# VH-VL binders against q0aze0: the designs that were tried, part 128

Target 1, 268 residues: q0aze0
Amino acid sequence: MKIILVNNRFKENTEKKAQEIAGQLSALNVEVIIDNGLDEPYAGTVDFIMVLGGDGTMLRAARRYGQRAIPVLGVNMGTVGFLSNIEINELAEYLPLILREEYSLEARMMLEVAVFQQQSLLTRVFCLNELLLRSNSPRMLSFALEISGQKLEPYRGDGLIVSTTTGSTAYSLSAGGPIADPQLDAFIVTPVASHIINKRPLVVSPEREISLHLLEEREAIIGIDGQIKMDFGAENRVLIKRAPHPLLMVNLKAKPFFTSIDRSLQRQ
Short names: E, the ipSAE of ESMFold2; O, the ipSAE of OpenDDE; V2, 0.75 times the mean of E and O plus 0.25 times the DockQ between their complexes.

## First folded at step 6 (VH-VL)

Design v5 (framework fv_bermekimab; at its last look DockQ between E and O 0.01; V2 from the best seeds 0.00; counts 0 for: pae E 9.6 > 2, placed apart)
Fold by OpenDDE, look of step 6:
Structure v5 (fold): chain C 268 residues (1-268), chain A 125 residues (1-125), chain B 107 residues (1-107)
Amino acid sequence: as target 1 above (268 residues)
Amino acid sequence: QVQLVESGGGVVQPGRSLRLSCTASGFTFSSYGVHWVRQAPGKGLEWVAAISYDGSNKYYAESVKGRFTISRDNSKNILFLQMDSLRLEDTAVYYCAKDRLYYGSGSYSYGMDVWGQGTLVTFSS
Amino acid sequence: DIQMTQSPSSVSASVGDRVTITCRASQGISSWLAWYQQKPGKAPKLLIYAASSLQSGVPSRFSGSGSGSDFTLTISSLQPEDFATYYCQQANSFPLTFGGGTKVEHK
């Protein structure tokens, strides 16, 4: 068995813990790769990914490895979030199950985000939470939204979020989006400070395609999962689709989403 | 200074051809769709044709379809309107206009924010 | 094709008057509507885009409202330089179409 340990290089405690766990796993004849984000993603074949940290680390892991259809376990290390399954102090208890591959998997839809310069592809990224388009100035944006070729009314405001259901409890929620069942596949399109009062979020079928572009020259940015940032101008287009593969999240410990959501939100 | 300057208008006979030109300056011509709009003497505005930023898509009013051809040379910042089989009802001042929409899908407009002063096309017997 | 019906065809007004011009589309065009001003012997000038967005440099006394099929251009207090012909234009789909125009003239 080969396992990737994903941690946050900026948090010393997660790095130390990763090394400790690596030692333990090695003693059990498990090959371990530590990914702290400094290097390119490990390209070799692996059987399991263990994410040590919080939601941010999970999002990074999802972008780096999600397309490879590898089981990913979130191990919380004292942070508040929605993407961890067990606590670090529970790892020893569940390690035998992991090694025996006795766990269930939850498929979480990811986004495929393609950014274009005119007709040329600039970048393609898979992400677990959301794509954000926002103004890079105090002035509001004017942008066009198309869904499966259907032109919507021009949007005016600070920006727009296209989120997965997983991402519904992230920035989309802060912008007034609905909380979505993680077991549901859908796009959530949430306006950010629209000039139209009461502009409602849209819940869109994952079978549809979403396109965005600016209607006038303004400085804007695209944000992906709150971690990747890139400039976005009138010459750019973004196309959003359902990713061809979901993130396979390991479910070792049942976490009742709806009964615990209030508690989680209150802590944030 | 952002401007468009039309040329090529004049007096023609029915059935003849005429080529209008529009030279752009002061903005990135290749980033915008552009239009031809005409106005008959004492009449309202009539959209004639549009071309996408890269020339890949062209659109025509029914009244000129099959007779007029819109094209552009982005390397020279010039818009063209080839008018064939001209008719008396084509008498008008012809304006070129810049669309506000950057690039775009070509399926809609966002207003025309820059206009030339127009070039007149008339007919002689 | 989308037909644009503009009314009135002409309006007599005095300086300081509130002037309202209406434009109706034969089908829903959302907010894809522009307003232009044209003075005699001059090219049209864009005033409003996206139904209600004021073009840069245009005085604030001009405003646009409406969505769907019914739109309105309002001049809150008419100034001497505002006597001109005004046109609405749907920008929703090709072929693009203009209203018939409204001439604002001296009373």
Scores: ipSAE 0.021, ipTM 0.640, lowest interface PAE 5.8, mean pLDDT 92
Fold by ESMFold2, look of step 6:
Structure v5 (fold): chain C 268 residues (1-268), chain A 125 residues (1-125), chain B 107 residues (1-107)
Amino acid sequence: as target 1 above (268 residues)
Amino acid sequence: QVQLVESGGGVVQPGRSLRLSCTASGFTFSSYGVHWVRQAPGKGLEWVAAISYDGSNKYYAESVKGRFTISRDNSKNILFLQMDSLRLEDTAVYYCAKDRLYYGSGSYSYGMDVWGQGTLVTFSS
Amino acid sequence: DIQMTQSPSSVSASVGDRVTITCRASQGISSWLAWYQQKPGKAPKLLIYAASSLQSGVPSRFSGSGSGSDFTLTISSLQPEDFATYYCQQANSFPLTFGGGTKVEHK
């Protein structure tokens, strides 16, 4: 069996714990790869991914590994969020189930984000929570949103969020979007400080294609999961689709989404 | 004990309809996507249709689009396949199968881990 | 649709033999591939999911490998209960598709 242990290179407590867990797994003849974010994602075949940390560490794991058919377990190290399943002090209890693959898997929709300059693809990234388009100056943006070729009236404001249902409790929520059941597949399109009062959040079928481009020269950025930033200008457009594959989240312990909302939001 | 049991197979006439059922037990049916897969006599497996855990998404093989309708009743733990405008090539054993994916949308699959015994649909003159 | 080409169509083998079955997808499917075993008169049984992960209750003599477009199922030492037909199936995108099958039969 081969496992990736993902931790956050900026939080030394997770790095030390990852090394301890790797030693324990190696003693059980489990091959362990540690991903602390410094190296390129491991390209070889693995059976399981264990994320040590909070939602931010899970977001990085999802972007790196979410398009592969690999189960991902979130292990909380102190910061309670929406994406961990078990606590670090419970790991020994659940380890036999992990090794025997006695757990269920929950699919979480991801976004595929393709950024173009005119007709040329510049980059493609995947994300679990959201894409943010926002102004990178005191000036508002004027931008176009198309949904499956249907052009909406122009937007004017600070920006726009295109979120998964999993991301509905992240930036989208702060911008006025709804909390969505993460078991649904959908886009949530949430305006950020819209100058146009009648622009409301939209819930959109996952089969739609979403396109954004600026209508005038402005300094803007594309943010991915609050962790990746790309410059975005009038020469660019972005195409957003449901990613080919979901993140496969391991469910070992029942963690009802709705009863945990207040607790999880307190930590974000 | 996780089980799926198909029923409703039989002999059909050209252009007629038939409704297959699949009864689930031993697991939370409403948490999983479910598939229909068929196998013509002496031939290989052919995926027919899938439905998401909540019934909101339905997918079909090209050979059955417009003629077959998949549906589910989560309160009764039953999966259905309504087969209309039946043709000779629809003769097969029809299996229902559970996906491994918890709360699967039906647009994703991670292996079909539990299968029914199959129900035979045959075509007569 | 993603076509799955399975080879060979049949294998004549004896107990104890190593048996190798291959499957090729018409386009890349990463590791979204499953292998099934089917015995005469019975429903298929999942052996391997995600190209290489062994389903619960399946003997360790079964293994899967590959990614992208080329995949292999290996039975390291054939047992009497392993005479059956084997199918690969891509789970990358709908419609899901099966390979044509490989019948493993007694010499």
Scores: ipSAE 0.006, ipTM 0.602, lowest interface PAE 9.6, mean pLDDT 88
ESMFold2 (binder alone), look of step 6: mean pLDDT 93; pTM 0.951

Design v6 (framework fv_bermekimab; at its last look DockQ between E and O 0.78; V2 from the best seeds 0.00; counts 0 for: pae E 13.4 > 2)
Fold by ESMFold2, look of step 6:
Structure v6 (fold): chain C 268 residues (1-268), chain A 124 residues (1-124), chain B 107 residues (1-107)
Amino acid sequence: as target 1 above (268 residues)
Amino acid sequence: QVQLVESGGGVVQPGRSLRLSCTASGFTFSSYGVHWVRQAPGKGLEWVAAISYEGSNKYYAESVKGRFTISRDNSKNILFLQMDSLRLEDTAVYYCAKDRIYYGSGTFYGMDVWGQGTLVTFSS
Amino acid sequence: DIQMTQSPSSVSASVGDRVTITCRASQGISSWLAWYQQKPGKAPKLLIYAASSLQSGVPSRFSGSGSGSDFTLTISSLQPEDFATYYCQQANSFPLTFGGGTKVEHK
């Protein structure tokens, strides 16, 4: 059995715990690959991914591994967020179930984000929470949103968020978007500081394609999950689709989404 | 900075063919959709045709559909309008114009740079 | 085809006047409307795109408003160089279509 153990290299206690857990797994004849964020994603075949940390570490794991259809377990090492399932002090209790593959999986929709420069694909990245288009200057943006080739009225403002339902409790929420049940597949399109007040958040079928481009030259950026930043200008276009595979989140312990909303939001 | 120059206009007879060209400079031609627009003497503007940045989507006014063909050569930065079965009502100044949308997918938003036009007229 | 009806067909005005030109679409075009200025013997010049967005280099005395089927171009204080013919043009659906034009003339 081969497991990737994902941690955050900037959290000393997670590195020590990762080594301890790797030792325990090795004693049980489990091969462990540690991904602390320094190296490229492990390219080989693995059976399971264990994420040690909070929602941010899970976001990185999802971007790196979410399209490989590998079970991913979130193990919280601090403040409870939305993406962990068990606490670190419970890991020993659940480890036998992990090794026997006695758990359920919850699918979480991801975004596939393709950024073009002129006619050419510049990059493709996957996203668990959201894509943000925002101004990188004091001036507002003027930009176009197309949904499956349907041209919407132009947007003017600071930017736009295209979120998954999982991402509905992240930046989209602070920008005025709804909280969505993460079991739903949908895009949530939320304007950021729109100067056009009739621009409301949209909930869009996951079968649609969403395209964004600037209507005039401005300094802008594309943000991915609040962790990746790319310059975006009039020569660029971004296309957003539902990713081919959802993130497969391991469920070992019941984590009621709706009863935990207030607690989780106050901690983040 | 951005420039479009039409050529190929002149005096023709009805029923004949004519090919207009438009040479682009000062911008990445292959990143923009382009249009032909005409204006008969003393009349208003009439949109004629448009072509997507890659050349795969072509659109025509009903008045010219089946007679005119728009095309582009992105390697040479040239837009063309092949005009067949010319009629007296095709008498006009023909402008080429760049759409303002960068890398649009079959959608056009407005024509921000225009050529100075080339005149097509008829003789008896 | 979407028909674009401009009114008035002409207007006589003096420098300093507020000039309003209207454009009506035969069916809804959202905000996909452009305004152009044309002087005799010259190519048209884009003023406004997407109903209300000012093209780069166009003076702020020009403004556009409206959505759906009714649109307005306003010149807040007419200048000598503003005597010209103005056209609206829908970009909502093919074929793209222009209005008939509005000639702004010196009184």
Scores: ipSAE 0.005, ipTM 0.454, lowest interface PAE 13.4, mean pLDDT 86
Fold by OpenDDE, look of step 6:
Structure v6 (fold): chain C 268 residues (1-268), chain A 124 residues (1-124), chain B 107 residues (1-107)
Amino acid sequence: as target 1 above (268 residues)
Amino acid sequence: QVQLVESGGGVVQPGRSLRLSCTASGFTFSSYGVHWVRQAPGKGLEWVAAISYEGSNKYYAESVKGRFTISRDNSKNILFLQMDSLRLEDTAVYYCAKDRIYYGSGTFYGMDVWGQGTLVTFSS
Amino acid sequence: DIQMTQSPSSVSASVGDRVTITCRASQGISSWLAWYQQKPGKAPKLLIYAASSLQSGVPSRFSGSGSGSDFTLTISSLQPEDFATYYCQQANSFPLTFGGGTKVEHK
């Protein structure tokens, strides 16, 4: 068995723990690769990904490895979040199950985000939570939203979020989007401070494609999972689709989503 | 400077064919949808045809459907309008116009650059 | 097809006047409406797109409003260079259609 331990190099405690766990796994004849984000994603074949940390670390892991259809376990290290399944102090208890591959998987839809400059592809990224388009100034943006070729009313406001159901409890929620069942596949399109007061978010079929472009010569930015940022101008276009592969999240213990929402949100 | 220049207009006989050209400069022609719009003498504007940035989608007014063909050569920055089976009611100044938005998803937001137009008339 | 009806067909005005032109669509077109200015012997010029967005380089005395089926172009203070014919155009769906035009002329 070969396992990738994903941690955050900026969190010293996660680095130490990763080394400790790596030692333990090695003692059990498990091959371990540590990914603290410093290097490129490991390109070799692996059987399991263990994410040590909070939601941010999970998002990074998802972007780096999600397309490879590898089981991903979130191990919380004292943070509040929605993407971890077990606590770090529970790892020893569940380690035998992991090694025997005795766990269930939850498929979480990811976004495929393609950003173009005119006809040239600038970047293509798979992400677990959301794409954000927002103004780079205190002035409102004007941009066009197309869904499966349907031209919607021009958006005027600070920006727009296109989120997965997983991402519904992230920035989309703060912007007034609905909380979505993680077992549901859908796009959530949430306006950010629209000039139309109480403009409703859209729940869109994962079979559809979403396109965004600016209507004016004003600079904006694209944000992905709150971790990737890039400039976005009039010559750019973003195309959003359902990723061809979901993130396979490991479920070692039952975590009731709906009963935990209030507790999780109150702690944030 | 962004510019469109029409050519190919003239005097024709009914039933004949004519090919208009529009040469683009000053912008990335292949990134925009483009249109033909005509205006009969002393009359209003009438949209004729549109073509997507790649040329894969073409749209026509009912009045010219089956008779006119819009096409483009992105390598040469030229828009064409092949007009067959011309009728007296086709008498007009023909403008080519650039769509103001990038790409050609089938949507448009206005024509922000126009050529000077080329006149098509008929002999008796 | 979507029919665009402009009113009035002509308006006599003086420099400094407020001029209002209306355009009605036969069906809802959201905010997908453009306004053009055309002077004799010249090609049309884009003034407004998306019903209310001012095209770059167009004076601020021009403004557009409306959504759905009813739209308005307003010239807050008419200038000598503003005497021309104005057209609305729906950008909602093909076939694209123009209004009949409104001629703004000297009183």
Scores: ipSAE 0.459, ipTM 0.800, lowest interface PAE 1.7, mean pLDDT 93
Fold by ESMFold2-Fast, scan of step 7:
Structure v6 (fold): chain C 268 residues (1-268), chain A 124 residues (1-124), chain B 107 residues (1-107)
Amino acid sequence: as target 1 above (268 residues)
Amino acid sequence: QVQLVESGGGVVQPGRSLRLSCTASGFTFSSYGVHWVRQAPGKGLEWVAAISYEGSNKYYAESVKGRFTISRDNSKNILFLQMDSLRLEDTAVYYCAKDRIYYGSGTFYGMDVWGQGTLVTFSS
Amino acid sequence: DIQMTQSPSSVSASVGDRVTITCRASQGISSWLAWYQQKPGKAPKLLIYAASSLQSGVPSRFSGSGSGSDFTLTISSLQPEDFATYYCQQANSFPLTFGGGTKVEHK
């Protein structure tokens, strides 16, 4: 059995806890690979991925390993989030279940994002929450949105979010998008501060292909899961589609999505 | 260095067939949708046909539907227009043109690179 | 089919003049309109796409405006190389259609 421990070395005591857990797993004859974000993703075969941290660490793990169809468990280390399943102080209790593979899996769709400079592919990345196109200056953007070969009316405003259903509670929510059941597969397309009064969020089939490009040269960026940023100009184009594989999230205990989001929405 | 070169034009008789070719160089032909546009002597531009970058979506002007067939060979960087049942009204310079958008699956924005044109005329 | 009506069919102008060309679509085409310049014996050249977006390498004296069904191409200060025929073209729906053209000629 080989397990990847994903952690954020820049958070206090996270690296120490990862080493502690690696020692515990090694004592149980489990081979452990530690991914602290500094090196390239581990290229070998693994059986399980354990993410030690908050939602941000899970998003990084999903980008690095989400397309490999490997079970991924989020272990929270204090900060409440949506992508972890158990708390760190519960790990010892659930570890025997993990090692016996006694858990269920929840499939979460991911985005495949391809960014082009003219016709040349600059980068292809996968993400769990969303792609954000936004202005990097006080000036609004003018851009084209295409959905499966259909050109929509041009967008004018601060930007646009293309989100998974998992991402519906992240930046898309803040921009006025709907809350989506993570069990559904769909893209959510949410405008950011549109100057056109009747632009509404769209919910579209996950089989749709979405593309974006600027209609005027502006200072813009694209952001992926709030962690990757790239300059975006009029010569660039981004293509978004459903990723080939969903992220397989480990479910060891019931985590009630609707009561969790309801509680979050009641906070000031 | 980015260029399109048409060939295959000439003098034909009504009712005959003609195949036009357009060879692309200096850009990744397989990434772009391409068009055929014609212009009769002394007249304006008339869009004739378009094909998506992968070749699966084809579009035609009403005046040529059922008579003309657009196709492409991405391995050879060539665009074709097969013109059947030619009429005197088809007399024109035929241009091929690249759309500015890459990877448009049925979307087009504007034709940024044009060939020099090939003339199709009829003997009387 | 979407009919594109261009006016005027010709305009006489002098170097330094402001030239305005209008294009009207028979139905709404959003902003999906391109403008082209064609010089005698030459292929057309793309000037503007998406109604107002200037094509790379095109001088800033050219500008486009409009949305829906009414569009305008403006040349702010006509230069000797601008005497040509100008065409609008809708890219909203198939079949794609061009306007009849506007010839900008010497006064």
Scores: ipSAE 0.684, ipTM 0.861, lowest interface PAE 1.7, mean pLDDT 91
ESMFold2 (binder alone), look of step 6: mean pLDDT 92; pTM 0.944

Design v7 (framework fv_bermekimab; at its last look DockQ between E and O 0.01; V2 from the best seeds 0.00; counts 0 for: pae E 14.9 > 2, placed apart)
Fold by ESMFold2, look of step 6:
Structure v7 (fold): chain C 268 residues (1-268), chain A 124 residues (1-124), chain B 107 residues (1-107)
Amino acid sequence: as target 1 above (268 residues)
Amino acid sequence: QVQLVESGGGVVQPGRSLRLSCTASGFTFSSYGVHWVRQAPGKGLEWVAAISYDGSNKYYAESVKGRFTISRDNSKNILFLQMDSLRLEDTAVYYCAKDRIYYGSGTFYGMDVWGQGTLVTFSS
Amino acid sequence: DIQMTQSPSSVSASVGDRVTITCRASQGISRWLAWYQQKPGKAPKLLIYAASSLQSGVPSRFSGSGSGSDFTLTISSLQPEDFATYYCQQANSFPLTFGGGTKVEHK
């Protein structure tokens, strides 16, 4: 069995713990690859991914491995978030179940984001939480939103968030979007500081294509999961679709979403 | 208006403890990483500590590791620095500062909002 | 830890002059370099992030360049409000580190 351990190289505790766990697994004849962010993502076949850390580390793992149909377990190292399933001190208890593959999977929708310059594809990325379009100056943006080729009235404001339901508790929430059940597949489109008051958050079918472009020359940025930044100008267009494959999140321990909402948000 | 306001500085004796606070307003505090940076009188800037948006990652300068503890209360929009075993070389104005990037668990893009600082010094 | 070496330590200049400040990292830091301006008794102000990206509200006379280990901040035409101390800061690896500063002062 081959497992990837994903950790954050900037957090000493997770790096030391990853080495401990790798040693324990190797003693059980499990091949372990540590992904601390220094190297390119491991390209070979693996059976399981274990993420040691908080929601940010899970977001990186999802971007790196989410399209590969590999089970991903979130292991919390201190601060409770929305994407971890078990605590680090519970890992030894659950390890036999992991090795016997005695767990269930939850599918979580991801976004496929394609950024163009004119008609040329510049980049394609996947994300778990959201795409953010925002101004990179004190000036407001004027921009167009198209949903499956249908042009909405122009937007004017600081920007726009296109989120998954998983991302509904991230920046989308802070910008006034709804908390969504992560078992649903949908886009949540949330304006950021809109000067057009009738621009309410939209919940959109995951089968739609969402397109954004600027209507005037302005300095803007596209943000992905709050971790990737791209400059965005009048020559660019971004297209957003449901990604070909969902993230497959491992469930070992019941973690009731609705009763935990207030508790989980307090740690943000 | 985005704003950070530090408090809790003062005149202390060596070996004592202090707790600094930084109150945030005008932005979604829980979406950003935050830092403590200090500046001794007549000297340059020295980074002290950082904490990720959700508190899951904490980082310290070697000179304060084991003595200082950074923490945050996202429900009250407050950043803290608990300073134990204070030494004369900890004399400085202490600033809190916000990471530029939303949802940051790193510091790749600098600190875009700073408080005006709170002075920690020692009686002679 | 990554050492950041700024030069010069001070520069004497007149309004309208072109001013260039350099910053060298002790190891490669990619483009993860920020520049700050600080006036006496005031908190630092972010000018440039990611080596060359201009922060909101900063005048276009400020520019940054470089990658890897060598970086520059340029003020194309010095204005009276630009007399201050400037710091570079690497954001590639913890612990974060600042350069020693460069004081830009009246000739």
Scores: ipSAE 0.000, ipTM 0.410, lowest interface PAE 14.9, mean pLDDT 86
Fold by OpenDDE, look of step 6:
Structure v7 (fold): chain C 268 residues (1-268), chain A 124 residues (1-124), chain B 107 residues (1-107)
Amino acid sequence: as target 1 above (268 residues)
Amino acid sequence: QVQLVESGGGVVQPGRSLRLSCTASGFTFSSYGVHWVRQAPGKGLEWVAAISYDGSNKYYAESVKGRFTISRDNSKNILFLQMDSLRLEDTAVYYCAKDRIYYGSGTFYGMDVWGQGTLVTFSS
Amino acid sequence: DIQMTQSPSSVSASVGDRVTITCRASQGISRWLAWYQQKPGKAPKLLIYAASSLQSGVPSRFSGSGSGSDFTLTISSLQPEDFATYYCQQANSFPLTFGGGTKVEHK
């Protein structure tokens, strides 16, 4: 068995723990690769991914490895979030189950985000939570939203979020989006400080395609999962689709999503 | 060849101090936690102390806590056990042992390499 | 502290016999258990780690099983060189603790 340990290079405690766990796994004849984000994603075949840290680390792991259809386990290390399944102090208890592959998997839809410069593809990214279009100035944006070729009325405001159901409890929630069942596949389109006060979020079928472009010469940015930033101008467009692959999240411990929402959100 | 060699044992008087050493060779000493384990004559094995790979964490059995100090010099590949306030019940062969876990600062899976041991006894 | 109860304390056996030694932990230790062999005047030798993983160089006639609190070391066919004292040891948490030992003697 080969396992990737993903940790946060900016948190020394996670690095130390990763080394400790790597040693333990090695003692069990498990091959271990540590990914702290400094290097390119490991290109070799692996059987399991263990994420040590919070939601941010999980999002990075998802972007780096989600396309490979590998089970991903979130191990919380004292942070508040929605993407971890067990606590670090529980790892020893569950390690035999992991090694014997005695766990269930939950498929989570991801976004495929393509950013273009006119007709040229600049970048393509798969992400777990959301894409954000946001003004880079105190002025509002004016942008066009198209859904499966249907042109909506121009949007005016600070920006727009296109989120997965997983991302519904992230920035979309702060912007007034609905909380979505993680077991549901859908796009959530949430306005950010819309010029139209009562502009409602949209819940969109995962079979649809979403396109965004600016209608005016304004400075904007594209944000992905709150971690990637890209300049966005009038000559750019974004195309958002359901990723061809879901993230396979490991479920070792049942977590009651709906009964725990208030508790989790209150602690944030 | 992976090897551990203990030294420093001998005959002491109660209340005195003794310092044991363990010299490692044949492996990357600084990558592993190491342990002291003792065995009284005709008795079973008793874990005494452990130290993490970088010396940042130390663990002791209750029977030696406050009296024994474990330390290491990774530049010289040496493990130490400073034993103060020695008691008759500390009579034993003292083994140093290598942890199977890399780096480890806690739980381990076994001690895969042992020294030959050094005897600590007392004079009346 | 986790207490390890090992049984039997001694066993008389002949070459070719199947020998079984048990170890019980006072609390759950998952699979964090090691088995050692010790011969008179020698340091202990690691046989099994993680309850059932055979240490490199150890004959296949040795095997370990169990999880949680109950564990077993089995020698499928006892050989002359196997007469020794065997110890279990929990690796779950500090302080580390050993069983009382089992002496395998000639019948």
Scores: ipSAE 0.000, ipTM 0.526, lowest interface PAE 13.2, mean pLDDT 91
ESMFold2 (binder alone), look of step 6: mean pLDDT 93; pTM 0.951

